# Ledger of designs, part 13: VHH binders against MYG1 protein YER156C

Target 1, 338 residues: MYG1 protein YER156C, of Saccharomyces cerevisiae (p40093)
Amino acid sequence: MNSVKRVKLNSKMSKQICTHSGSFHADESLAVYMLRLLPEFKDAKLVRSRNPKDWEASDILVDVGAQYDGVKFFDHHQRGFFETFNEKYKTKLSSAGLIFKHYGRDIIKTILNNKVSSSDLDLLYDKVYKQFVEALDANDNGISKYTIPKDSNLEPNFRDNAISIPGIISGMNPNWNEDTSDESFDRCFARASEFIGGVFVTLVRGYGQSWLPAKALVAQAIDERMDVDKSGKIIVLPQFCPWKEHLYELEREKNIEKQIEFVLFTDSSGAWRVSTVPINSTSFQFRRGLPEPLRGLRDEELSTKSGVPGCIFIHAAGFIGGAKSKEAVYELAKMSLA

## First folded at step 4 (VHH)

Design f3 (framework vhh_gefurulimab)
Fold by ESMFold2-Fast, scan of step 4:
Structure f3 (fold): chain B 338 residues (1-338), chain A 122 residues (1-122)
Amino acid sequence: as target 1 above (338 residues)
Amino acid sequence: EVQLVESGGGLVKPGGSLRLSCAASGFTFSDYAMAWFRQAPGKEREFVSDISSGGKTTYADSVKGRFTISRDNAKNSLYLQMNSLRAEDTAVYYCAAGDYVWGSYRYEYDYWGQGTLVTVSS
């Protein structure tokens, strides 16, 4: 167990949130938004200030004050600060990560209108951090996505700073030749906070309302796998859903890691798809690809060469294919196992 | 509200060239994988080419070396440059967008345009 103790505020008085003035970043923009989602902070006054008198008057300080106590002060800029989300993570927390660590479960519950079980809440808490908040923490702390060996010649193929969430938020600050008054920075901060908050809420809602319910569908498909094929390597979903992360987790829970190689499902048109299973959640390599001689082939040519009637396509990379019937995509998966 | 509008289709002679365009609106274009599919008369819809949000391209074997897919994120536009056209390329060409949900990967193209007709005939 590595639960974070929640701080329960019983005051009925309006709260005050403080963060630093001037140039803002993604971390405190999100942190302030997340706090204001909570019932105790929904009507909170926001003060953007580096004045200690304003800090003293505030109930919670985010990304300012050079302290972290898990109650009032949530800053990561002080020396000797190395807090992580939990023992499984190495990424140093930003102010967003600190607020999410302490309030994340309550934030998720609020977004989902309290329609989430305790165990599902723990799963969402980890998933939201891993998929979204950790990247913001890393960006704010100058942590690179890749650890490059000291003698490596690896170089990135392109720059992506302007299309990242931190880059977009940075670009929302007043430019040097625009109105740089405190009022202008505060207006820009409010817009930036709403923007990143909207992205965050949409993501959390998607996970809780769409991603999470897919787990039950994948679990049932795994339980029925021997009825699909005697190898147990092919599963059938009743419809497309986000299956990958659930598959890896359920395989670990059931001690069948790396065994399932193909997933069959219907697309929005009612046609069938056969998808390969990546070797891990971030890989473009697959446990077993669709047959190389069939890749890039279409319709009659694919049906003739494969011997399977009703084929539509096999992607040139071999990771997915389609056909008119469940029987056809099953045959494409089955021949891949030979 | 997602909208994809194709243009640039028409009648062309064998060996000719044509450039298709797809104008996208109602979503953050740069975050989505984009694709071209086609459907010939009396046949099923088939894959032509795709381009990821990161610019990686894939082509069907029937069009490799003849067609080039590209995107302009500043203009929210997808393009297909078609060279050395053949009678077998005659089809309605559809622009498609893959819905990329952070942490939930969709490799299905859920958003589609109305299509643009390409006729290769002497």
Scores: ipSAE 0.000, ipTM 0.097, lowest interface PAE 22.0, mean pLDDT 85

Design f4 (framework vhh_gefurulimab)
Fold by ESMFold2-Fast, scan of step 4:
Order: sequence, then C-alpha cells, then structure tokens
Structure f4 (fold): chain B 338 residues (1-338), chain A 122 residues (1-122)
Amino acid sequence: as target 1 above (338 residues)
Amino acid sequence: EVQLVESGGGLVKPGGSLRLSCAASGRTFSSYYAAWFRQAPGKEREFVSAISSGGSTTYADSVKGRFTISRDNAKNSLYLQMNSLRAEDTAVYYCAAETYIWSGTTYEYDYWGQGTLVTVSS
C-alpha cells in the first residue's frame, strides 16, 4: 500500500533544511533544490551538517540522519532500506527519489504555476520520475540500466561519465588541492544544486507546456479515426507533436491497444508524413510497415511504382514516408493495410 | 586521508572492564563520523557503536548500557569503554571513520584500522 502524500509542516515563520556536509552528489543536490521550489520552503535556511543539534533544529533532513519517516527524515543510507517509487518500480530510491515521491506533485504544480489538472498532474508525476529521477536513484544505488549476462563480451565503445549529470555534479566538488573548507563545499554545493535544478525545471516545463498539450490532439485524432478510414487504423494530427506515449496510454485507456497502425501529420514545410506505430515506446520494430516494394524509393520513381501522385519518399526500413498532400499519404497508409 | 590505529586490547576476565583507543593521523579527525565494529572468529564483522562529529552516539542492542563511545577531537582520538564484559564480547575490534555519509554499516565507512584483539576468558 504505497501512497504519495504531501507532508504537513510546522508553523514557523522560516523553515530549515538540513543535508550532510562535505562531498555532495546529484541526489541531495536535486532534493534540496526541489524543496526550495515549494512555497513552504522558499525562504528556508539550508544547513549542511552532521551535528544532531542541527538536525533537531531542522524541519526536514535530506540524505543525513540514517532514517526515513516520510515526515522529517529522508535518508536512504540505513540498513534494510529498500523503498521504491511505487509497486510498478524496482529501483531503490535515493534521497532525490524520496523527496520527489512525497512532494513531487506539489513541486510540479509550483513549476507550472498551478496550471495543471489533477489527472494531468498524475501523468507528469509518473513521467518525470520515469524519465529523470529514476536514473538518478539508480546511479546513487549502483543499479545498471541493463542486466548483462556473466558470459557476455559486451564492452562500451567510449566513456561518458564526465558528461552524465551525476558525473558533472561529482566534478563540481572542490578538488583535493583547492579550498576544502566547509564554506568552500557549501559554495560548490549551491552551484551544483542550481545546475541540476535548472535541468530539472527545464524538463518539467517542457513536459507540462509542450508534451502534455499534445495529449488533447492525439485524443481527438483517435476519436475521429473512423472518419479517416473505416478500419480505424489510421489517425490524422493537424501538425507534428509528441504523439507516441499519448497514443499508447490512450489506447490502453480506451481498450483499443495495438489497433492504430499509421499516423498522418504535416511537417513545418507543409509536406505530409505517414508514420508507422512502433510495437512499444522503446522499439524500432513497428506494428505494420509501409509496402516492401516501395521502400527506399523517392519522388517520380515512388509515385510511378505506387500509382500515388506527389510522393516524396519511403524510408528503406519502411517506418516512415512522405508526400506533398494528405491524400497521397492516406493512399500510402491505405495500401499498406491491404 | 586518515590513518587509524587501535590499541588497548588484551585478555580480561568476565565481568571486567577494558578501554580501547583509536588514534587518527593525517586529515583533521573532528569532522568525521567514527565507529567501532568487531569480528569474532568465523563470524561476519558487526556494528558495535558510532559517534558523530558533534558527539551524538548510537549503540548495538547487545552492548547498550555496558559500552560507552567517546571522542577527543583535540587529540584526534576515539575511545570505547567496555564494562561488564562477557565471553561473547571476544572479538577483534576495529575503529572506522567516514568522511561523508554515515550508514551504520561496514560498507559505508571510508577508513578502517588494523584491529585490536579483545579476549574475555578466565
């Protein structure tokens, strides 16, 4: 029985946040930034300390205190800690994941100036965790993106640690031959917290202001599908938008999973595209391809062989094609259904 | 970098007392969380007690009320006062320190001493 709820805070005029002193990591850097976005912590004093007297004086402790109670203590370093975001996730939470689990909906509402419905908030809450916070939790807990068999000879072609967010944050600590005073660590922490916080806010705004509005366009296209083609397998969008995640979720919601096979839309040049639907959000395989004899063909050759005027291309892999008119891309989709 | 050296181990009778010391060298010790762990023959290393830089203490249930952890930051030293010793307290005792995050486990401590043997027997 996992439940995410906003924690009730004390009635102090100013709040105090505590995290550990010394070397810092991506998880508590983000956690502190996320808390400071909230109205109740906007004016909060940050204390970086391992002194229990500073913990007593604090309203919330992040990544310090060796406790998790979902109210005051948000640390994941104690024995027997195996908390996850919810039952659908297996990744053990870091302090960032703990703060996001409890405050994430309020954090997202604050970033979006309270311009989001409760149902859309639930979508953003899951999306932000899945796309961003889960990877930080996994990194902090030593969890790999892939499970590689023991006898596998898989080797990376290059190193990317210095350009990953956790690697960048780690590199923002004072170097051994620099000023390593508490004041220096605190200044470096502030810069790191602002950096990861800026990335986080940009991502959340993009999801709330651009990704989320595409849902309404996809929903309408699905509702109008029978007017496009009697099969109900072709939808039309008024323009390109991020449709894939919304399509899978709306199909699941409407009990029409795996039924839509082609998406027609205009690009910025005014030309039309016909896109196949991948079998799932991370696959390069598609439910139904464009016709094999037409793959790799372009312009006049494609128009002649297909019998459809105004064709521009069909990709060699058959996953997308283009033409000068809506009628042309519709015909390419329609012949693929035969 | 911190180097830890334990001392004060030895043979003591049941019901007796013994004080262990841990001397830290290198970087200033006062900013570290410090702990005592022990390992009996054929068993895994277990937590005994920990102390924060500010002096807050934690004890394993098996030693609570009998053992007292303390520190002297001016002398870069950690102590474990062991009273009412029992045969089951026989182990090699290790001093440990961490620079960053305290977890109460062996895995999370950055620096370890070489160990000092405590034998409780007649």
Scores: ipSAE 0.000, ipTM 0.101, lowest interface PAE 20.9, mean pLDDT 83

Design f5 (framework vhh_gefurulimab)
Fold by ESMFold2-Fast, scan of step 4:
Structure f5 (fold): chain B 338 residues (1-338), chain A 122 residues (1-122)
Amino acid sequence: as target 1 above (338 residues)
Amino acid sequence: EVQLVESGGGLVKPGGSLRLSCAASGFTFSSYAMAWFRQAPGKEREFVSAISWSGSTTYADSVKGRFTISRDNAKNSLYLQMNSLRAEDTAVYYCAADSYVWTGDSSEYDYWGQGTLVTVSS
C-alpha cells in the first residue's frame, strides 16, 4: 500500500522550520503555512537559509537540503526523485505535496476544529489533493495540464500567468530595484505564505462544511430510491447540492455501481430539474440521456410532444431538463428508462 | 567534532567477500547522504556507491551487482558489502557525507573519513 503515515518530530526539541532563502515559490510558501497550522509547529521559528549549519539546527526542512525521508527533510530537487501522492496519481510531488502527503489529514482536522470523522477525513484528504495541491505540484515540476499534440497550431487566446496562484506568489517577491536584503525577502515570503494559506484554508473549510454534508442528502436519496421508481434508477434530492462525487462513492459503498441514472432536484426558483448521471466525474458523456426526440424543445412544444404538462426545457445535448413540478421531471426521467 | 571512521578492510583472495563499516559522529547522520569512494595506488579517487538518507542507492558501473551499500540510522553507521572481489578493487576505501544528494562528485561531499585499506591478492 501507498499509505503515508505522519511522522512525529521529537517533542523535546525546540521547533524550527527551515526553507531556502532568496526567491520563493508557491510550493514552499504553502508548505510552511500548512506546517504552522499544526499544534506542534504553531510557535515554530522560520529560518530561510541555504546554510547547512541552519539545516542542522532545524527540526524540519522544506524545499531545501536535497533529501526526502518523511521525517526531517521534505525536498523534491534531488536526483532520482519520482514520489507521487499515491498509485492513482502520476504527478511528481513538490515540497507542498510532500508536506500534505505526510501531514494532510492532521492539517484538515485542525482547519475543521476536529469536527470530522476518520472516514470523512480520507475523502477530504483525496479531494483537497486532487482539486488544489496536485496543480501546485504540477506547476512546480513543469507539468502541463494538457499534452499538446505534435505539429499542433494551438495558441492560447490570452495569457493568465499573472492571475494563477503560482504567478501571484512569484509576483510577491521583491522587485530587482527594491530592497533585496534577506530581511526584505523574509517579509515578502511571510505575506506570500499568508496569502496562499488563506486560499487553502478557505477551500478546505468549503469542502468540510458545505461539500461534505451533501453526502448525507445523497445517501438518504439513494436509500429512498425504490419509493421514487420501482427500477431504483431515479433519486430525488430535497434541494440542489454537490451530489456527483458523493453519488459515485456511495454507489461503490452500497454495491450498486452505475445503477442510478437520473437525479431530480429543485433549483432556486422552485422549478424542478432532471439531470442525467455522467459515466464518471470528468466525462461529458452520461449513463442514459433524456429522449432524443425531445432534445432542444421548450415550453408548450415540449409539453405537447412529451405528453407531460408543465415542461420548461430539455437541453439539446440531452443531459439535463426542467419542468414546473416534481411529477413532470419524474415522467421525463421514467420515459427515458424505456 | 565531526568524525567518520571506516573499518573492515583487509587482505582477501580474488572472488572473496568483505564488509566495510563507517561509524559517524558529531552530526545528524539520518539527515545526510552517505557515499563510498576509493583510491587505488597511483590513481585518482573514484566513486563507488552512494545512498541517500531516504534509502535510494547509486552504484558505479564497475561494482553494480557485486557491491551493496546500506545504512543503519539507529547505529549512525554506513556499510558496504563487497562480493566477488577482483584485484582491481584493491584500494583505500573512504566514507563520505553530503548535505546535497549529488552522487559521483567528490567536491560536493562535506565530511570525509581517513580510509580503510582493501587488498585483493593471492
Scores: ipSAE 0.000, ipTM 0.092, lowest interface PAE 22.5, mean pLDDT 84

Design k1 (framework vhh_8h63_2)
Fold by ESMFold2-Fast, scan of step 4:
Structure k1 (fold): chain B 338 residues (1-338), chain A 122 residues (1-122)
Amino acid sequence: as target 1 above (338 residues)
Amino acid sequence: ELQLVESGGGLVQAGGSLTVSCAASGFTFSDYYMGWSRQAPGKERELVAGISSGGRTYYADTVKGRFTISRDNAKNTLYLQMNSLKPEDTAMYYCAKGDYYWTGSEYYFDYWGQGTQVTVSG
């Protein structure tokens, strides 16, 4: 027990992050980037090493050390590791998932400059994991998106490895016939970490600044629905926004599940749209379609056959239509309810 | 010292074009939402356009299809290209600094420049 060594470590003013040396992957590339977004690690020195001496000198270890304690060691390669994001998820965490599980709320707060409520932060924390981090965890742990039956003759129609984030990061390693020094791997790692980090930050900003604010617009539209139509099945948004996920959640919270059938909004040209509501977030089936006799029709033909002036189109599948005025798209929605 | 300095305003005939610019200093320009607001005499201030740190844009319905917002992070400069100008576009145009959190609302801007006057005749 060398007290001098312990005193020097405890007196450390700058933090040190350690991850493994050599070939790198998407999980630790993102994990290191995420840590460095935090005020406590923004100026942290990164050491890429598999030597125990470097591990002892570090404040936090990512994807190395064969331990997970939620404080200093964040590795998933040890026996008996089955940690998941929470009880609702079955995907085993990678080092990216481990760092996001412990620091994700603070990471999101930092990206959004603390302009997020506690409840909205919980929504973003789950959404970012589900939409981005879970797939990285699955890839690192060899977990497939689909469970394919053993006797299946299913063959992929094309290969996509080179355009996936894990494949892109893998391709950023030095090739066998290039400079494979530690310094070269470290430079390549830094570039890869910045790349995946940039994708991550752009996604989080999009969710916090564009997706999340749509919730308030959808909530107001739901509250005003009886003023739109006596059925309460039609809502009006002030403009296009990402409404679908918010609609399903708000219907559940308000005990009006499956009640709203049409959403009216303006597009970027100033024309109006009428959209059906899908039966769920991943379905191309809708609760109620636009009228079958009007599907595939456009402009004057559509306006004449519908009796509604100023129509532009109704898609052949009946899931969306457009017109020059709010009144026109309202009439298309209303006649669909008959 | 945070500063936003607008330029490029002037007199333009209806149907004409004009570009206004905003030179930003005293903060890390590339990290922030930026926007343009306008105020005509006797009217309330209106948000015209916004642009995120990542380049995503927002436009008021009154200017959609006619105005284009852009940014040059290397020059710390914000632009508003105005095409097919109408007499009702006559206003003082203000450059605005927001934050990371952007909803297309003026509530999320925390600083405005002194403005540049745009007058559309005809």
Scores: ipSAE 0.000, ipTM 0.097, lowest interface PAE 22.5, mean pLDDT 85

Design k2 (framework vhh_8h63_2)
Fold by ESMFold2-Fast, scan of step 4:
Structure k2 (fold): chain B 338 residues (1-338), chain A 120 residues (1-120)
Amino acid sequence: as target 1 above (338 residues)
Amino acid sequence: ELQLVESGGGLVQAGGSLTVSCAASGFTFSDYYMGWSRQAPGKERELVAGITSGGSTYYADTVKGRFTISRDNAKNTLYLQMNSLKPEDTAMYYCAADYVWGSYTYFDYWGQGTQVTVSG
C-alpha cells in the first residue's frame, strides 16, 4: 500500500507512471526519478507491472510495453529500435536516455530552480548526456567503452561491476535467498531510484552552479590575453575554476585553436599556479611544458636556478608549477616560451 | 503463464560434450534476456552464461572458452553447448529469463532445471 503524508488522494485524479516489475536496473531507476522531478509528475503514483491493464491505466510507461512513441511509451527493448541522443552520438538509447532526450531540459531547469538561460541550458543538456546518461545507455544496451580488435587477447586488468553505478543498482535488488515478494522488489526499487537520483541531481547542480559559471571567467581571460603577454599564449584567471573544457570550446569559437599554452591562477592556499594546457581533454601530453632543467625542483633551489624569486615547485612531469606571486608564475610561463 | 522447460541433461564423461536446451512459452521470447545458471549440492547458484535479445553474450570465468550460449528466436529455444566438461561442472542447470538485463546475479523467471553429471 502506497500512502501520501496525511493526504487521501482520489487515485483517478493522480498521474501514474508504470515500469516493469521484478529485477530492476539503473536505466528505469533513473528514468522514474527524473520524471518525478518534473512538476507534472512529482505527485505521480508508481506502478511496477508487466500487466497490459496496468499499462492502459498509466499516463507514461518507462522500460516496459515494447514501444516508443515519445508521448506515453518509452521502451527500448523492441527489435528495430536504433534511436540515439542526436546525430553526433552512436550509442543506442536506454529508457533513461529516452526520458532525458524528451524531458532533459525541463529536468535540468527544475534542478537549477529555473536559473539558467536557454543557451546555457543547451550546453548543460549535452554535457549531462555526454558525462552521465550516455554511459548508462551503453551499459544497459551491452555496449563496451572500447572497441576491441578481432582476434585480440586483450582482457581487463580488473573488474569494476561492484563500483560502477549500474553494478551498485543491480546489487540493490533482493538476493535470491531474501524476501523476493513484489513488495520487497518495490521497496528496493524505491531505494535504488533515490540513490541514483541523488547522484544525478548532485552532478547536474555541480555542472550548472560551478562548471558553467567558469566559462565567463575563461572567456574574459582569453579576451585579455594580449595584456598578459604579447604572444597571447598566457591567460590569467582571477581564481581557480574548471577551465580546460571551456578553453577548448572558446578557442574553437574564436578561431584560435591550440594557441593558449599556459594558464595562471591562485590555489586554495593563496599561492599562484602556472598550468600547461593539455593537447586535448583526456591527454597527459601538453602543448608546451615548463622548462626541463627546472622540473622536480622546489623552493630556494628552484628560485636560484630559474632566477625567479618566490618559486615553490615545478612538478617532475613539467605540467604544473607554483610560486608565491603572480609575477613569479608569469616569468616561469614566459621563459617556457623562449 | 511464462514457462521455461529445460532438457538435454544426463551423465557424460570428463572431457566430453553436452548440449542442454530450454523451450520457452507464454511470452515474446525474442524480447527477453536469457541465461543459464547452475547449482551443485551444498554450493551457491552461479550464473554461467547470458544472452541479450540482440545476441550479445556473457560468460562466467569458470566456463569462458568451453561453453557457448545461443538462441533460436524462431523456435523459442535457448541452448548451452558445453565442451571439455569437468567433474566440477556437475550441477543442476537452470534456464532463466528477464525483460531487462544488467545484473549477473538475478533473473525474474527460472525453469525447473536439468541435471548434468560429469564422471571422472
Scores: ipSAE 0.000, ipTM 0.114, lowest interface PAE 18.7, mean pLDDT 84

Design k3 (framework vhh_8h63_2)
Fold by ESMFold2-Fast, scan of step 4:
Structure k3 (fold): chain B 338 residues (1-338), chain A 122 residues (1-122)
Amino acid sequence: as target 1 above (338 residues)
Amino acid sequence: ELQLVESGGGLVQAGGSLTVSCAASGFTFSSYAMGWSRQAPGKERELVADISSGGKTYYADTVKGRFTISRDNAKNTLYLQMNSLKPEDTAMYYCAAETYIWSGTTYEYDYWGQGTQVTVSG
């Protein structure tokens, strides 16, 4: 009985995380960092080992153990493993994707100091995976961004491996002529984990503190659209913000898909811009372009030909234009609706 | 570019000894953890032993006390000395390296080359 009381008094308060030893990669470097952001793992001991006795002693295993059970084992190197983030994704998960799938909402909530609603948390959870974690999963699993046709002579114009996150992390391993002891690898791993973790936290904070608040501005602009133009096809933002993703989602929620054609906003100089809406998030095609005869024109020539005073430019591709006043960019948008 | 070539397998009587070797090329051998895995007909593949870049070793309970893993960084060669061999040790033995640079994530369970066959008669 004294042993039971002593065990309760001296019970392990912090967890133990285990990942593989030796050369490290972006996926487990990020996965370990993400876990240690959580209150339950913030003081966790990290053991880098392929010894099964160290695995038994650990509370969670990342990128080691050749198992995935969603509780203790988070490895993707076993045969027959084809887990994806959800049914909308085809990219096989790495250890980073596995940890993010299970803990991602709590990780994001912790980074944002619990200052996020559950619905906004779901938006951030999907956005962080799509914009950051999926690319790391793909890189780890050898999945290419593009499906290249069998008969194509497609060659990259330049190499960017040394400036990619996976390439940078790879370069953080000890060099052949340096100290290659386990202690050195562990020190290098800690540095790499902090580096990728810092990039990840900066991105999540940007999304939660800057990208997400733009949703309210876009929602208000949509609600006020009939006051801008009777067509309801032009919205005005009080300042530049990341509007595109929010616009597509809000159109779906409000059953007005594909209706908004122009977005008016101020740039950093105080001049106004008129932007077209792309047909989707990855397209250079737009729902409605600025007028063909005005494309590529600037200043006095544009103002004279358009009949709108104070014009600055319309891009040659017709996707964006600028003018000195809100009234001027409105007129450019309005004449495009003719 | 990364290549591992296993050699030294053969037929041995129970209680005998064999040393298998793995010649590595195309990467900085001294920087990588290296391991030996084996697969017997109709059995799952198992990790037999690994050695860190710093020389720390792990052994599966099935071979602990009988097998010794070692590395020669100057020769880019990994060794597995097998003593007191049992018929149950009969398997294809594969050399593995942990690497990321050339083929995506490579774990010590990944293989290069065809392995080397060890057959223990009893």
Scores: ipSAE 0.000, ipTM 0.177, lowest interface PAE 17.7, mean pLDDT 84

Design k4 (framework vhh_8h63_2)
Fold by ESMFold2-Fast, scan of step 4:
Structure k4 (fold): chain B 338 residues (1-338), chain A 122 residues (1-122)
Amino acid sequence: as target 1 above (338 residues)
Amino acid sequence: ELQLVESGGGLVQAGGSLTVSCAASGRTFSDYYMGWSRQAPGKERELVAGITSGGSTYYADTVKGRFTISRDNAKNTLYLQMNSLKPEDTAMYYCAAGDYVWGSYEYTSDYWGQGTQVTVSG
């Protein structure tokens, strides 16, 4: 029953973000942008400084301070730092990867106006890292996309540094013969942060609003598979959509891994396609190919040889084919199961 | 953008061997599905052999066991090794590249070479 009154002083509610001064890179440019998307940091003051007094006064430090504690310090330049996104990844994190690891789910939720379930959020969290943030982490840490064998004479056919995101951000720094004051670097940093942030937000929105809804179409197609063919190995999509990643995940969730062998869908012309399912996302191997005697054939020759009217093509490698009707691509898939 | 130039054709006697080559320039060769097609006078073009970017191969029944397709991505070159040649193999041999777009590609695109003539005498 006793009520007590306590007078509290209003503490300063605005947060302060610190990153290093001078030349900037893609990792901290993105990290600062990502933080400022969050309600807690939207009005935060940004200080670009290598002075320890400015570090002490800040609430969060990005790419400066030579420490990582997951609370205040988010730097990857210290000795013995080997943090990865999780056990599935070997790429060492940059400051962008560190901020995304800790705040990525909240960042994605904010971009999508909280219109995402917790399970779909986990899918987007992994996808955004794999498709975008990992490459920035790798670039910052000097990690190559391919491991070249020691006895190999393989060389790149061209250079792409000036058209990569890290290369573009690097090019946004003041040139040696321009204004190289702290104020100039800070203005250039703000423009670079907005540029990479805009790319990032567009990508996340595309994944959340276009890639993710394809999951429901694939799930329904899997649920209806026995109505397509009694084998359960053929699914039909109502339209072309990004189905491959969703198929592998849904098979795992439903305990039907490796069972779906053909996917039927319409192309932009209104014709139908039959696609094989690759063994994995990076393989030219497929679970089951289209019939070998029909590979490389087209139009009337294919229709006659297959006995299926309205065929258009079967690729010489046997991984995809097309026909004028759903019934025709179904028959091509069905005969492949024999 | 991609240019294809065939070479190595010629006159050979029945039972002999010949290797034709296709040199690619322009865009990245390693990304394309590559193949060899042939056309004899008064006949339509037929696909003889194909190879994916990953190295999987296809052969027409008429040449299976006699012809071998291969690619050298470091040299941007496609090869067709032809053994046990028959008069019926006499044709203009064309190199072709296919593109992958939106989950579909066309093997015989406008990325065709000028051809190299192979003549097999009895």
Scores: ipSAE 0.000, ipTM 0.102, lowest interface PAE 24.6, mean pLDDT 83

Design k5 (framework vhh_8h63_2)
Fold by ESMFold2-Fast, scan of step 4:
Structure k5 (fold): chain B 338 residues (1-338), chain A 119 residues (1-119)
Amino acid sequence: as target 1 above (338 residues)
Amino acid sequence: ELQLVESGGGLVQAGGSLTVSCAASGFTFSDYAMGWSRQAPGKERELVAGISYGGSTYYADTVKGRFTISRDNAKNTLYLQMNSLKPEDTAMYYCAVEYTWSGYEYDYWGQGTQVTVSG
């Protein structure tokens, strides 16, 4: 053999990520950030290039190379590409969606310091895609939030491009009258990637550390519902938590869909709230409202007319009310059932 | 095709200086550890200097303080600046790359450039 053994040097060879040069978008900005959260890519060199020699030298290619093999190439620009997150989704994946599909569970585990069970990880994996990544995929692929009827010409009442995540990222590119060198684009890309990555990590931490633990509280409240009221239509939470999504899912799992009509909980001041349950996760309509004659009333007037001492308010729309005690909000909920 | 082409060798008087260069092509130069080895007549090849992709350097005790290895990633070129040359520095000087990322083996070599030190 004709090789010569070398002495170990102080520097290590690391992984290389490649994405396209020039103008950048939200999808690859997030995809690169997500990869760099992983232990194997945290010190990865990023090369922004459309040169095939740079692609050959890279370990993973994002949003460039016109291929998708789930190993090295993660691009969605090739003809005939119709990949979705899974069979439940119709939205075609962007490079962000492709990276999240393959690495999302490990990305979430890394953000949460491995403090998540396998079943909870599956819930977070779906929730993060549905709430955040899918909209980025749709935007990048030109997919509209609403299907417009073929015989209509709908015009928007206003524009919101500058305040959407894709619009903000687009605005972070160098302007035409600024330094448009490759170095300038790369610096702007790094800032954009950190921005969208920070939003993403904050969202994932919120879901894993705050949203997810609320599931156990809601499950217990449902199990104890018959002890609250014989109807089983009122549940009590030990404190405020994000209960709505968990309630719908737990009702479905327990075959009690649409049965729970009121949720009682304490607010940050220690006063009690009675909340109606919306008919679904995106609706401002509720299964059963608080009594119409009491809506819009406050304090002494509300307490006198309801016959319940310690009332604070009932919103004019009837979707929520408040009182000084658990007993008071229970009575407001109970009289709503009559 | 990966290529390493050495140049800059020649005859130099003891105590003099010489710079040899290596033009690299066919790979992403900036991502690879590079080195210089030499082989004197009747002796085994000896690694004299190495430089990582991050710029960290190594020198054999025989050349430490006299030789300086450097790289110009924009020009895909590796350099060895040799000062205070001695007759025992006479050798063929070979540019090398750790292409397979073995960590401790240089596995591709150029054709070499001859350095002769008279005295």
Scores: ipSAE 0.000, ipTM 0.211, lowest interface PAE 17.7, mean pLDDT 84

